# Ledger of designs, part 2: VHH binders against Probable flap endonuclease 1 homolog

Target 1, 350 residues: Probable flap endonuclease 1 homolog, of Danio rerio (Zebrafish) (Brachydanio rerio) (b0uxl7)
Amino acid sequence: MGITKLAHLIHFDAPASMRSKEIGDYSGKIIALDTSIVVNQFRSALPGHLKLSPLAGLFYRTLAFLEHDIKPVFVLDGKPPHQKRAVLEKRAQSTGWSSSQSPNTGSAFNQECLRLLHLMGVPCIKAPGEAEALCAHLAKIGTVNAVASEDMDTLAFGGTVLLRQLNAKRDSEITEYSLPKLLEALQLKYEEFVDLCILLGCDYCDKIGGLGPSRALKLIKEHHTIEGVMEHVNRKTHPIPLNWQYKDARKLFFETPKIDDPVLAWSEPDEEGLVQFLCKEKPLKEERVRGRMKKFREMLLKRRKQREVNMQMGQTRQSRLEDFFPATRKRRAESAAVKESSGRKQFKIK

## First folded at step 4 (VHH; framework vhh_4orz_3)

Design g20 (from g1 with E99D)
Fold by ESMFold2-Fast, scan of step 4:
Structure g20 (fold): chain B 350 residues (1-350), chain A 118 residues (1-118)
Amino acid sequence: as target 1 above (350 residues)
Amino acid sequence: EVQLVESGGGLVQAGGSLRLFCAASGFTFSSYDMAWLRQAPGKRREWVALIYSGGDTDYADSVKDRFTISRDNAKNTVSLQMNSLKPEDTAIYFCATYDFEVGSYDYWGQGTQVTVSS
């Protein structure tokens, strides 16, 4: 679960930080994805007892990204922080299982995802902790161009570009969020924004009762920190949690994941290896895998041909530089007309 | 306009059989994967059966060997034959289109009630 009502706050108070995009806008871009997001989307559609659906989904989703010249980087979850477990257990008791719930797939399934993605020729990194925190970090330092996630906490971790609804569906609208534009629109420092996110509700601690997004934003703008906010709320109407762990939550958002420097490389998918894994070892139909790979190769060929056409158009656009002369001629004619008009006015007055 | 209309639900004794039908209109039915899902009172929707555009099928473990999904592309219908019904099969049954590449259900029917008495 992400930060409560942050998307609503952004849509109302900082719409300039959002843009509607198409999948084609990300051609040539490197995008980090939490592997659990793909797995959760497929699990919500096809339950876990159809055990092939998450791996098959990862296969199809990855091909769709590659067809659009997107370079995906998949990130696997490591060990979650202890504080997160307590909060999630409390939420699970009150709300049951959410549709975006991260499955406990364990080490064996992570190994299967690593093997599949290796066969797909795309990089996969195991995070030391939260996958989302590592994705945000990679965007922050410029290793990737954006993070694809349905959770707004990417922004709280300092991820500079967040993409929502990047599901590889043809003609679907993607919403892009810019952290720098968001901070500018809200007139907040990143540190103030993190405290705002904690007040709105996050996965790492409780929140002050009864604070809506509008009031939380106003209080952070006036008082800058959670400590300042606590001095200015009526504790009877807005109760403060006992032994509130907001400092630990703040620390989690600011900590940089400790990983070795990743080497990112993309190669063409290994069709024979994929058939061996998905069709011989798993019961996915060979004709489905080969048919999808054929479609993939056809799309890559069309993209190469389109690049050649675009190069030709680029050369044609460069030839438009000779149009500068016609524009100069028009400007001279207009300038002459203005001077003539001014001269006549002066002589008419006399 | 896309429409999915379910029928065939009703009351049946444990051990009995029912056949559900879904009539589709407004899209190229033969190109879509079709699914049946169900929802019991106070519980989440759960997937029951799927039939791919090519005719292959998959079933939830709870209904495997008891239920059979089939399709008729000429009539734009998908059906679910339910045998050896149990009280636990009591639910509203929904017909939906499935997009396997993105893992989502795009179009849904209204649902049809199935009640299995002990």
Scores: ipSAE 0.012, ipTM 0.390, lowest interface PAE 8.4, mean pLDDT 79

Design g23 (from g1 with L50Y)
Fold by ESMFold2-Fast, scan of step 4:
Structure g23 (fold): chain B 350 residues (1-350), chain A 118 residues (1-118)
Amino acid sequence: as target 1 above (350 residues)
Amino acid sequence: EVQLVESGGGLVQAGGSLRLFCAASGFTFSSYDMAWLRQAPGKRREWVAYIYSGGDTDYADSVKDRFTISRDNAKNTVSLQMNSLKPEDTAIYFCATYEFEVGSYDYWGQGTQVTVSS
């Protein structure tokens, strides 16, 4: 899960870079998601316990995003960097059930995810390397508005907006992180922030022993680089790793993913194709898929009719999905409207 | 309003049995999957038993063949029959519905305490 204690550091040293948000605040927004986040959420505890495919979770979550007028862009992992191999091997050796460490995370499963998302009518891009790196890049160049991830690495890769807990039960607890505000609050350049993240601990190399987040921040502010920090740290109390690969880790965070301009298009889900794939080839109940699709189409029709009414009257009206999240969603929608008038807004006429 | 209310917990000796009940209100119960989770003091909540809207069931390995989950859609209730109880089963038991859109369980009540003495 990425960079150790970065969320803790941000909470105490840069709280102005964080903001509590609700899912409705992202209406009309394009959000990049690492597909593995959904898959790992289901595989960590649920797949071995429930008769649920990780594909079922991806299906339901994608519909939820679309119902909230969010335009998701899914990103599949390519080849993991060699530096991450040691971390992956340690994770494979950790105490866990076989379902949590399923080998069905490779190419065949990626093809199943791609097929599902194509049937859902949402774009899915295969990254040349780490999905997080590509998600961050897409946000950095403005192709997407934000990255949804539980991994703080998005900020280290230069992702301008990170959303955590977007897929959590309590979406009013969505935490939005702004990289520009974070850098301003910490008074760091992006390059200095990357070195700080390496000192805090990342997936690509070891770290200086015994160095806590407050001290790491202080040293980067004073000395600007890992090289500067190494000249000023007490090596007896804070040993430097043997053959420390921090330069390779730094390169990974700075490297721009090699990818052509993605073609992003959203279309209506193919219900019959979804039933064939999820219910006849996989063990998901047809009644659940069809019932959920019916509810989805009804919500889209309601949204379309409300947009037409609002356009005809020249007024913006709040419209949120209370049926899926009855009492809690309704209360949160009302709260959001009071605080920021954060209902659905009409686009400016060009 | 939407509520899930757990009941039926208590103190039992090892090898004994208990039946837990969950009364649901404020939503279309028959359309939702239901689950029982438990949390021992100082430990993380863990899944115990799951029942699909259609009646199929799944169980955690630790309770398989000892616990039985069932539902009554006419009464909006889900039950957990616990047999051959062990001290390790001591926990607060929660009734929850699984929200596929968020990938998480929803906890509505205070739970019901089950204590198994050795």
Scores: ipSAE 0.011, ipTM 0.353, lowest interface PAE 9.3, mean pLDDT 78

Design g24 (from g1 with L50I)
Fold by ESMFold2-Fast, scan of step 4:
Structure g24 (fold): chain B 350 residues (1-350), chain A 118 residues (1-118)
Amino acid sequence: as target 1 above (350 residues)
Amino acid sequence: EVQLVESGGGLVQAGGSLRLFCAASGFTFSSYDMAWLRQAPGKRREWVAIIYSGGDTDYADSVKDRFTISRDNAKNTVSLQMNSLKPEDTAIYFCATYEFEVGSYDYWGQGTQVTVSS
């Protein structure tokens, strides 16, 4: 469901737009997430596991974000564009295989996600269309600080900050992408970048046959638009699709979601409601939910107490906390250095 | 260093049994959920069984009632007892730690080959 090879192009042609981050760097930040991306991660980890509800995954992931002082905003898919379904059907016919899987429960599952996230005390918004487009819009207008997704489409929809690998895994490196820095590094206007994404391959229309990412970038830099590119390709070696709907795809990337600005608020999770939903109606063990909620509250109290102590001690306690962040940055720097040389002695066993 | 080392694989006739072992080191074993996954030639890795830190277990439908996962926290070992083996159980079997809260596998062993002849 993404723009093909965009991550590869960014890595080689615009590495300055990327930064390595730690989950702690997002303390206090509001982050929009496509609910399906989170759910699909849990589903793919234990494929065919009927007892592991994808709702359990949302429960645990949401607690992990809240424990890191991240304010998540979940976004549910609404009605997908007809262009997306048409392209996927055509790809399935052409290859004899669909590479993408879609959830089959649709609205019923969305209602379960809405109920869970309401009980968790976190905002959940139903998009009028693609969740990714709404997430990007919320970042673009400043309602959220970033979008967490594995899908690079966030950048094509104009999302200013994209986070990949925000999964709350221990010592996991998060890759942050900046759209303004990306456009600067590529020397492209946003409109040119959207046309580049269409040439690379998107879910909303076909692409010109045989164009690789390097050539697509070169052609957009020289000719600025798909219309200009079509004038300068050999149609025998790079066939142009008949009735090519690139203008409809372009419109989808530029179109703003038709939704009012959401009012975002975070409240304490409703443990009794969560137990009723996850343990009485779903097959999650009550001991797991209650034990996890207890640990969650203990971590929040410990963090609040430490923050209060830090404020009371002023700059002295802040300096002690800062000592932790230099160690974390040093660990990342040393990790990079280890890849350049081998046989270094390990002193970091904690 | 974190290590997961599988053993117990081999050749067996259809209807036979094998017991796989996974020896773990370098982390607090008792705190981790442990899983077995398998990969047949030309196929994606598929989940087979999991044992949670609390001792609960879950199994893929294809192996339910035939396989039993267990753990010994004192020995840092997870085991998979495989009964009534079928040719379609032929695969490389991997031991892995599962991080339930993030929906991902963290540490992996190198795998042990199981071949079931007809």
Scores: ipSAE 0.013, ipTM 0.432, lowest interface PAE 7.9, mean pLDDT 80

Design g26 (from g1 with D58E)
Fold by ESMFold2-Fast, scan of step 4:
Structure g26 (fold): chain B 350 residues (1-350), chain A 118 residues (1-118)
Amino acid sequence: as target 1 above (350 residues)
Amino acid sequence: EVQLVESGGGLVQAGGSLRLFCAASGFTFSSYDMAWLRQAPGKRREWVALIYSGGDTEYADSVKDRFTISRDNAKNTVSLQMNSLKPEDTAIYFCATYEFEVGSYDYWGQGTQVTVSS
C-alpha cells in the first residue's frame, strides 16, 4: 500500500529510469541513508542472544560503506507530520492495534545511534520530520549524490537518485532510480508526478477508491492535476474521500525541510571509543570489534595502494593512448569517409 | 550458479540420532559462515546452529549439547550431527549461508525432512 504501487508502475511504464548497479559504482559518492532502514533489517535478522544489536548492525554497515569509498551520511527521523499520525491512527482503529513502537525506537535509541556514528567518524543528522524527506532534499540540492532507501517516497519528495538494496551482501545488486529519467519516460512534470503519487496512495491522506496505477497515470496525463481528475472521474464507482486532505499531502511533498545547511565531514573511527561503547556498555565481543577494525584498516591501506598502482598504470596507459590516438582518429576518419563514400575527391588533400 | 543441497533426513524414534549433510557449490565455501535452520509444521523458521568461516560454533538453547555442527572446506560440505532426538525436533531442516556483518541469510537449500516419533 502507500506509494509502494509506484515500483510496479515504474517497472511497466518507465523501465528506462531504472538501472542495475554494483557497489563499486558509488566509489567517491556521498549517499544519504535513513538510519531506520538499516536498524530494522538487523532487528529482524536473528532470534535470541544471537540477535545483533541494531547498533552492531550500524557499525558493520558503516565500515562496509567506507571500505567501498562511499561517504555515508545518516539521517534519523524527527517528529512525524500530524497527517501521517492521523493516517496511522485510522489504520490502527481498523486493525485494533494501537501502537507501532518498539521500546528501542525512542529518542534514547536515537542518541545511541548518534553516539555510535560520531565514534565511527561519519555525519548523522536528525531530520525535523521524516528522514526520507530530508534525504530527498539533500539529493535535490546536490549535498548528496543519492539516497539509499527501500521507500519509493524518496522520489515523490523530489529525490533525484534513489538506490534500493544498497547493502553489504557479497552477491547484492543495487537498483538505481533516476527521477529526471522517470519524469521524462512518463512525460510528466514533477508537480504532476506528486499528484500521481497521491492518487496511487501515500501515508499523508486517503485516496480515490478503485483507481489502479495504469488508470491513475492515464488520468494525470490527460488532466494534469487531482482537481482535473476529480472533474472527469465517475464518483459512484470511484468515491472521493470525505473532506479529502490531498492539498495538505501535496504541500508536504513540496515542503523544504527546516534545517541548517549540514557541515559534512568524515574522520577516522575511534576504535577505543567504539570498544568502550559496543563491548563494555553493550554485549558485543571485543575480539569481533577489534578484528573488524583491523580488517577495515587493511582494506583502506589496500585501496590506497591500489590507487597508487592505478595512478602508475594510468600514467602508462595515458602514454600508450597518446601513442595510439592518431591511429584511432585516422581509423574513425576512414570509417566516416567509407560510410559517406560518394566521391574519390574526399580522399585527395593538397 | 549457487546451490545448497541437503540430505540425511528421515524417520527416527525418540532418543535416536541422524546426521544431516549440506553440499555447497557455486561460491567460495571456505569464506562463508554456514547455518542450519528448521521449520516445524505451522511455525516460522527457527535458527538451530551456526558455524563461522573460522570454525567457531553457536547453538540455539533448544539443541545445545545434543547437536554438533561441522564443516569440511575441502569437500564444500557442512554437517549437523543430531543426537538424543525429541519429537519436538520434527521439522524440515534447511542449510543456509549467513552474512554476519549484514545480519542476513542469503543462499538457501530446499530442506530435508526430519521426523521424530515417540
Scores: ipSAE 0.061, ipTM 0.460, lowest interface PAE 5.6, mean pLDDT 81

Design g3 (from g1 with S31D)
Fold by ESMFold2-Fast, scan of step 4:
Structure g3 (fold): chain B 350 residues (1-350), chain A 118 residues (1-118)
Amino acid sequence: as target 1 above (350 residues)
Amino acid sequence: EVQLVESGGGLVQAGGSLRLFCAASGFTFSDYDMAWLRQAPGKRREWVALIYSGGDTDYADSVKDRFTISRDNAKNTVSLQMNSLKPEDTAIYFCATYEFEVGSYDYWGQGTQVTVSS
């Protein structure tokens, strides 16, 4: 999916808008994720009928983000716009594939994702339409710092920061795209950029025939709008689609998702609930879930201890922290403090 | 220095068998999930078989009941026994480490060619 060759165009015409990053650069950041990116990564790695559920991948990826002090907000697709269905049907016809061969399980799976992420203590929002549109909106209003997706559509929807290849792998290079720097490098207004994306090819309407990305960019720079481009293109060599729905596509990129502003909170994962869901109802082994949760808790404790050390004035106080395990000592001290609370007195043996 | 070296590929007639080997070095082999993937000319790389560090296995539908993946942690090797080979199995076969928690492949071998004639 996505906007055809946009990543290629950015690489060659706006490289200054891209930066290589590492996962540690996002510590403390709130990142909106299209849930489908995680799901599709695990599906593409191990395609077919597997014992592994994409839910297992979502579970592991979420823990990895939390361990790196990233606050993820997952966004589920709602109903796709009818324009997208029309384009997908046309593509299916050209390849000889039939949509009737694909089972529709999206709604059931979305409910499973919602349940999993609730048990993980992580926000999960169901978009009224495209997840990318909501993710972009959340970044635009400052609710999140960035959007993680492989779809370049985030930029077309006005998402200010897009992260690609955010997979929590140790040697993984994350590519960060900045919409403001992209618009500056291309010397385009956001409205012009949206029209460029439509000309490059999007999921919501057809495109002008035979028009490559370099020429599309040149025409938008010279004529500013699709309407301007249509007046200056040779319609015999670059045919304009009949009843072209570019205005509807444009509206989709500009429209604000109709949702209440979310209140985001992160809580501790419910390990027992996760075991019930993933191991009793799904085929994930209990030892994998519990082992991973143990590693997660250990990483959080190390991170909290490191923050405490960093906050102390002077290195001499670091040695003092090495003498204590505050949580355990506090609990035992509190237990001792309520020592007087005892059961019924009974005298029986010598 | 991490290395994965595949061997055992060759030419075989339809219905025949081949056994592929992957020798691993430079990492703690027993801690890694190991996979076999293949790539036919002009096609995308596709996953074939996976063996977890704990010994469980998973297979692509196209090879299930025909291929068997196994590992020998003492020798740092993973192998793929391929039975009832079909012309459609013709591909370069790659050994890779799989990071289950992130859904990606980290280290790759150079591949070994398998050609199945009719």
Scores: ipSAE 0.090, ipTM 0.499, lowest interface PAE 5.7, mean pLDDT 80

Design g31 (from e8 with S101E)
Fold by ESMFold2-Fast, scan of step 4:
Structure g31 (fold): chain B 350 residues (1-350), chain A 118 residues (1-118)
Amino acid sequence: as target 1 above (350 residues)
Amino acid sequence: EVQLVESGGGLVQAGGSLRLFCAASGFTFSNYAMAWLRQAPGKRREWVALIYSGGDTDYADSVKDRFTISRDNAKNTVSLQMNSLKPEDTAIYFCATWEYEDSGFDYWGQGTQVTVSS
């Protein structure tokens, strides 16, 4: 799903908002992840014994994140908005596509994800609605440093940092999107950007017919709102949907998720519990789980030894840097303390 | 930029043989498992053969004992030797990288056409 052609628009009209990154750049960072990032139903070409379930994929990916000193926070989708279901049903009818998901299949999978991530020692939060909306909110309030998602919708919900292609592979290139830099490059206010996203095409309402991304951007820059755009398009060439629900879509993007502030904690994975769940109750081979856990422990040991060296070097560099950049010093000192030494923070910024 | 380029496809008579090649660039080839998949006209894509980074192999039942997958890490290539070809092997054959940790094919080539006459 997601916002149609937004990635394309950003590539051509706001490339300064994008940066190529490596997984190591996120060491010590708290990242909110939409669990759907591990689900790819359209690539089910492998036979059953080679095809990892999304649950097994979540297990492997979580270990890879932890090995890179990333603190993941997983977010599960809650109930989709009424507007999204209506639009998806309409699109399914027009394309002839039908969902193979039955009612409550997501609930069962969510319960399995909660159990897995509990055994992994990783926090998992169930969103009241869209996962990306909650992920964006957590980034806005500083609970997490970034959001990893396949959907560009995170930016429309106001997520300040979006990571795409964060799959924890050694050779993967991560694309980081900065919402503040995006708004600056496009010369748009956040409210104007939301209206642009609606004009490009979102999951919550129809769009103006025949309106491409370059034209949509131009019209928003000139007229600022969907209401202004509607006054300046030729309705014969760019028909406006009947009873167009763009105001409801706009509200969804601005809405603050109704959820208690989460308390986040990470603990060591429970290998015996994971073997029981994934290998005895699910069809994952015990040798693969135990082999992966052994690799995980070896990587943690290597990282711990490297941290001893880096802490000495980092403290030397921090002292030198602190003489010249106090604001950078505070952020770097907190990051270093989290990564290399607990309880050695000189100051706390939340 | 990750690039996978397939070659070696063509027209062959039933019972014949073809060897497909995939040239890979833009990533550390030796770290990845490599796969061959195919898509016949009007059918879904199906997996054919897989070779792990360590050299172990797996095959779909439909091609077992007829096809052999191999790799050359020095040249960043993966090959598929196809013997005893049948008309039902007619398909576009794709090279792909496979990440066993997430059960997905990460990067795909454009494919090479194999047509087997009766």
Scores: ipSAE 0.010, ipTM 0.299, lowest interface PAE 9.6, mean pLDDT 78

Design g32 (from e8 with Y100F S103L)
Fold by ESMFold2-Fast, scan of step 4:
Structure g32 (fold): chain B 350 residues (1-350), chain A 118 residues (1-118)
Amino acid sequence: as target 1 above (350 residues)
Amino acid sequence: EVQLVESGGGLVQAGGSLRLFCAASGFTFSNYAMAWLRQAPGKRREWVALIYSGGDTDYADSVKDRFTISRDNAKNTVSLQMNSLKPEDTAIYFCATWEFSDLGFDYWGQGTQVTVSS
């Protein structure tokens, strides 16, 4: 799923909502990920001869996050909403029947992902519905610092921080999107932004025919709601779908996932359990798993030793203090001069 | 900055041999899997050989039993011994790293040209 041309709209109408980042900027951060994004990216990335099972890809990707001091939280899709299924069925009928069934991405594969991630010592949560909706919710309530996804849909679900191109190939930058800055740049309320996303095109209902993103943005800015927009479009050039389910789509974006706030904990990976699962039950070479785990442990030991060295040199004391307080910029000379000229004291000499 | 410098390419007759070298710097070489890839004119870049950090190797079917990949962790080098060369082996050969990324090969060298005449 993706909201049609939303990334394009953000690039041209709200570039201030984007920041270029590096993986090191997320050290110590908790990041929510849809497991299907990892699986799909891995399947397309390597030549056929080197493609491993999606489970092997998830194993390697998870270790890479942990080695960069990122705390991943994986989210599995639950049951898709009936609105999404209905829209996909209609699209399949109009474009011809496509047998894109993946038996291996069903409940059995979800159970394998849960087992792998449990052995990796990382939290994995099964969403009641769309994984992206739960990821967005966790960011919204501050349980995670950001959501990693290639789709802009996280923003429509109210996710406050979206990361694109996390774990991208060489020379790719991580792009961070801020929902508050996006809404400010577009001069929209969140409710208006959701209606804009529906007009741009989503997987939960049809859209007004022939309505482009520039026109959709202008109409939402002027009329605030889909109901207002419908009063101001020429229905001959921009036909409104029969029995248009935009209200159901709107509800899905606003709906809070029915889940209690999870208690998140990360533990050391279980190497023997991973070997049993990936090498004895699955056809992954034991040398690969053990070699990668040894390297992982050496990276952790190197980080611990570097922290000890920094502590002895006094650097860790400053870092520890900074960790408890929000980052503040040094006072500029201009600001200091202004404050010093305040005249708060009348006498300094007897 | 990661640097990979390939060498050893040249012109050779069919049935001949060449040895390619890749000198690596800017990273902890022993921790990385290293690969050789090639690209012929008008074709996509294709994988040829892979050596894991632990020393295990994999080969594309087209070069199996003819090519041998090896590494020297003391010198930060990876090499490709190419035997029984065929005209279809003509390509620019690239050295690449594989670490922390299951999205493919992370860093690329500039390549070394191999031309096999019949």
Scores: ipSAE 0.000, ipTM 0.246, lowest interface PAE 12.0, mean pLDDT 77

Design g33 (from e8 with S103L F105Y)
Fold by ESMFold2-Fast, scan of step 4:
Order: C-alpha cells, then structure tokens, then sequence
Structure g33 (fold): chain B 350 residues (1-350), chain A 118 residues (1-118)
C-alpha cells in the first residue's frame, strides 16, 4: 500500500523535508497509527514458537508507546475503495495469482484489536475506508500531532507529519517527513503533488507505462496536471492506460473521510481483563503479560517521580522536535535499505 | 553500566556434558527474563533457552530434554546445563536479557565458544 519510489524521490529531490529523530522527541505527542504497522513490524529475534501473535505484538508495542509518554490512537481499516480492489485483482491476473484472492482485513481480527485496545485504555477508531486516509485527516485537522506509518500514502492524503520507523527500540533513527517542507522543496502545490504521486504509481489506478520518477517530476513541474502531461508524452514509448481511472484516484486523495469528530481518551490498562483475554482465551503465557505490566507500572512510577522532582525545583518538562543525527548514519541507513530492495531473488515486481 | 559475562565453554566429545554460566551486573537481574542464544559458523544466531523472571522456562526443539536453563537471583547468575552434546551444538553461546517485549533482546554478552568433537 504505497506510492512507488516516492521515498527515493524525496531523499534525492527534497531532503530538507526529512529529519532524523528519536522516540524521546515525541514525549507528550498524540500519534495516529494504522494497526497494520504492528503486524508488519514483527521482530524475528524470537524463534517461531515464541513469536508474538498480532494481538500480542499490538499489546507490547502499545505499552512501549505509553512508556515513552506517547499517546497512540489506533486506526483500523474499513472497506477498501473499489478502485484499489480492481487494481489488486488486475495485478493478480498479470502475476498469475488467483483472481479470487482478496485482502485479508479480517472483521474478526478487527474485533479482537478493538477489544485489546479497549482493555489497554487506548482509543481505537474504525475508518470508513483506508486507515491511512483517516490518519492523514486527523493530522491535517490537528486532532493528532503526527501519523506513524511505513506507507508514503499519508503524504498524498495530505497528512502534515509522517513518521517512519517509529518505535525501533534498538535503533535511535525515526525519519520524520513534513508535507509543507516537501511541497516547498519540490516547488509544487498540493494538487500537483497528488498528480505526481498518481504518475509514480498508487494502489487506486494504473500508471503511464515506462515513466520514471525523475521524468514524472519534471513533467508535473512543466505541465502542472496529468492532463497536461498526457499532451506531452510519446504514447508509443509511454502508453496511456485504456479507460485510465486517474480522476477517481485523485478524488480519493482529496476526499475527507466521512466520520464524526472522535472523542479521544486514555485510561489505565485493565491487567485482569488483559490476562483473561490474552492468557485464558488466547495462548499467551500469563507470566509474559504480568511481567510486562509490572515493568510498565515501574516505568510510569519512575516518570511520575521525576516530574514531581522537576516541579519542586520550579522546572517544567519541555517537549522538543529538534535533534541531531550525523549525515554518515543517515546515509548508511539508506544504503542498507537499497541493498535489501535490490536483492535478485526477493525483490522483483510480479 | 549493564554487563553480561559468559563462561564455561570449551572442547567436549560427543555425548558429553558442559555447563555454561552468565554473570550479570548493572541492572536489577531478578526483574529480567534471561536467554541463551548460539551462533554456529556460517549460520544465523538462534535462540536456545529462555527463563522468565518468575522461573518458567522455554526451549528450542533442537535442545529440548538435553539442555536445562536455571537462574540464581541472589548471585545474579543464569546457567545452561548441556547434556548429550552433539557436533551440531558447536557454536558461540551468548547470554542475553529480554524484557517481555516484541523488540528482541535488550543486552548481549560477548559469548563463550563450545566445540563438540565427533
């Protein structure tokens, strides 16, 4: 679920829109998360039979956020738009996959996530459509401070702040993207940026054949719209899809989610309820849950005592977004990602 | 500063036994789960055994019923009793802490070499 090559384009053409951060920079912040981020980021450090289920992973990651004084808001996917379903089915046909294969959103799994997060005392919202669209909307209207996602679609939906690699406990690198700084660096209006994203490749329609990122950016800067670009490409070398649904894709990016204003509240986790759900109904060991909850309470107590000391001294805690990361570390992280994506057997477009 | 120091490795013949020790310092040992991992030549690091803070244990299938993990909270020590050793058990053995998380292991030792001759 991402816009093809957008992260690469931003790195080379708009690096000023990116900042390296660490988890402590987000203390006191409200962050919207697509619940699928937890499922996709499972660590492989534990063996198969000790690997966390998606629910257990969500439990542990939620406690980690709360320990860092982050207020998470989880967002569940609703029904995917017809445009996305059509594109995925067409791609499945092209790769030889079954045309009956559908995205596994799982209403039962969504209900389990809702129950878990309710027991955790953390707000969870079901999106009417794409979770990313709702997360971006919540950031745009100021309900949350940022969106945590590995999906660059957040920026195309108008999300003002995107965080990638959030909660990498072993790594101090979180990459923050600013949409206003990105638009400034690229010298694009938001509407032009959306058309650029469609030309780069999105989940809602086809793209012009053979058109690379640098050429797509140049054409949008020169001609401003997809309509303008279509008048200036050689259709023999860059074929335009038949009945191309770029207007529907554009509408999806501009559309505001149809949802009532959410009431967000955070409360203490219900340890006994969590043990009942995760240990008695699910196969998670009670010692794992209770041990983690004990650690969580100890961390909160330590943080509370530190705040009391600071208050007595007439000092207030200040949350800041400023941070410093050496250019060498930033470059090395990007080189590692490129090496992974260039693997001959693992990273082929099917 | 957190420190984990492994000892007890060496050369042993197939079918023999060996006991590994890990001395921990710089943290509240009794609050952490402790693990043993190993890395054989040319292979990825793999988990061997885990002991939770409350004393419950888990083992990899390859070592089940041959290895026993134990801890002594008074001495800040975790140990691994290895019986019926096989050439396939040849590896560097690492002690690690685990704080009930999905983010992997928190702290690592430098390891101790175990070589099992055929």
Amino acid sequence: as target 1 above (350 residues)
Amino acid sequence: EVQLVESGGGLVQAGGSLRLFCAASGFTFSNYAMAWLRQAPGKRREWVALIYSGGDTDYADSVKDRFTISRDNAKNTVSLQMNSLKPEDTAIYFCATWEYSDLGYDYWGQGTQVTVSS
Scores: ipSAE 0.160, ipTM 0.610, lowest interface PAE 5.3, mean pLDDT 80

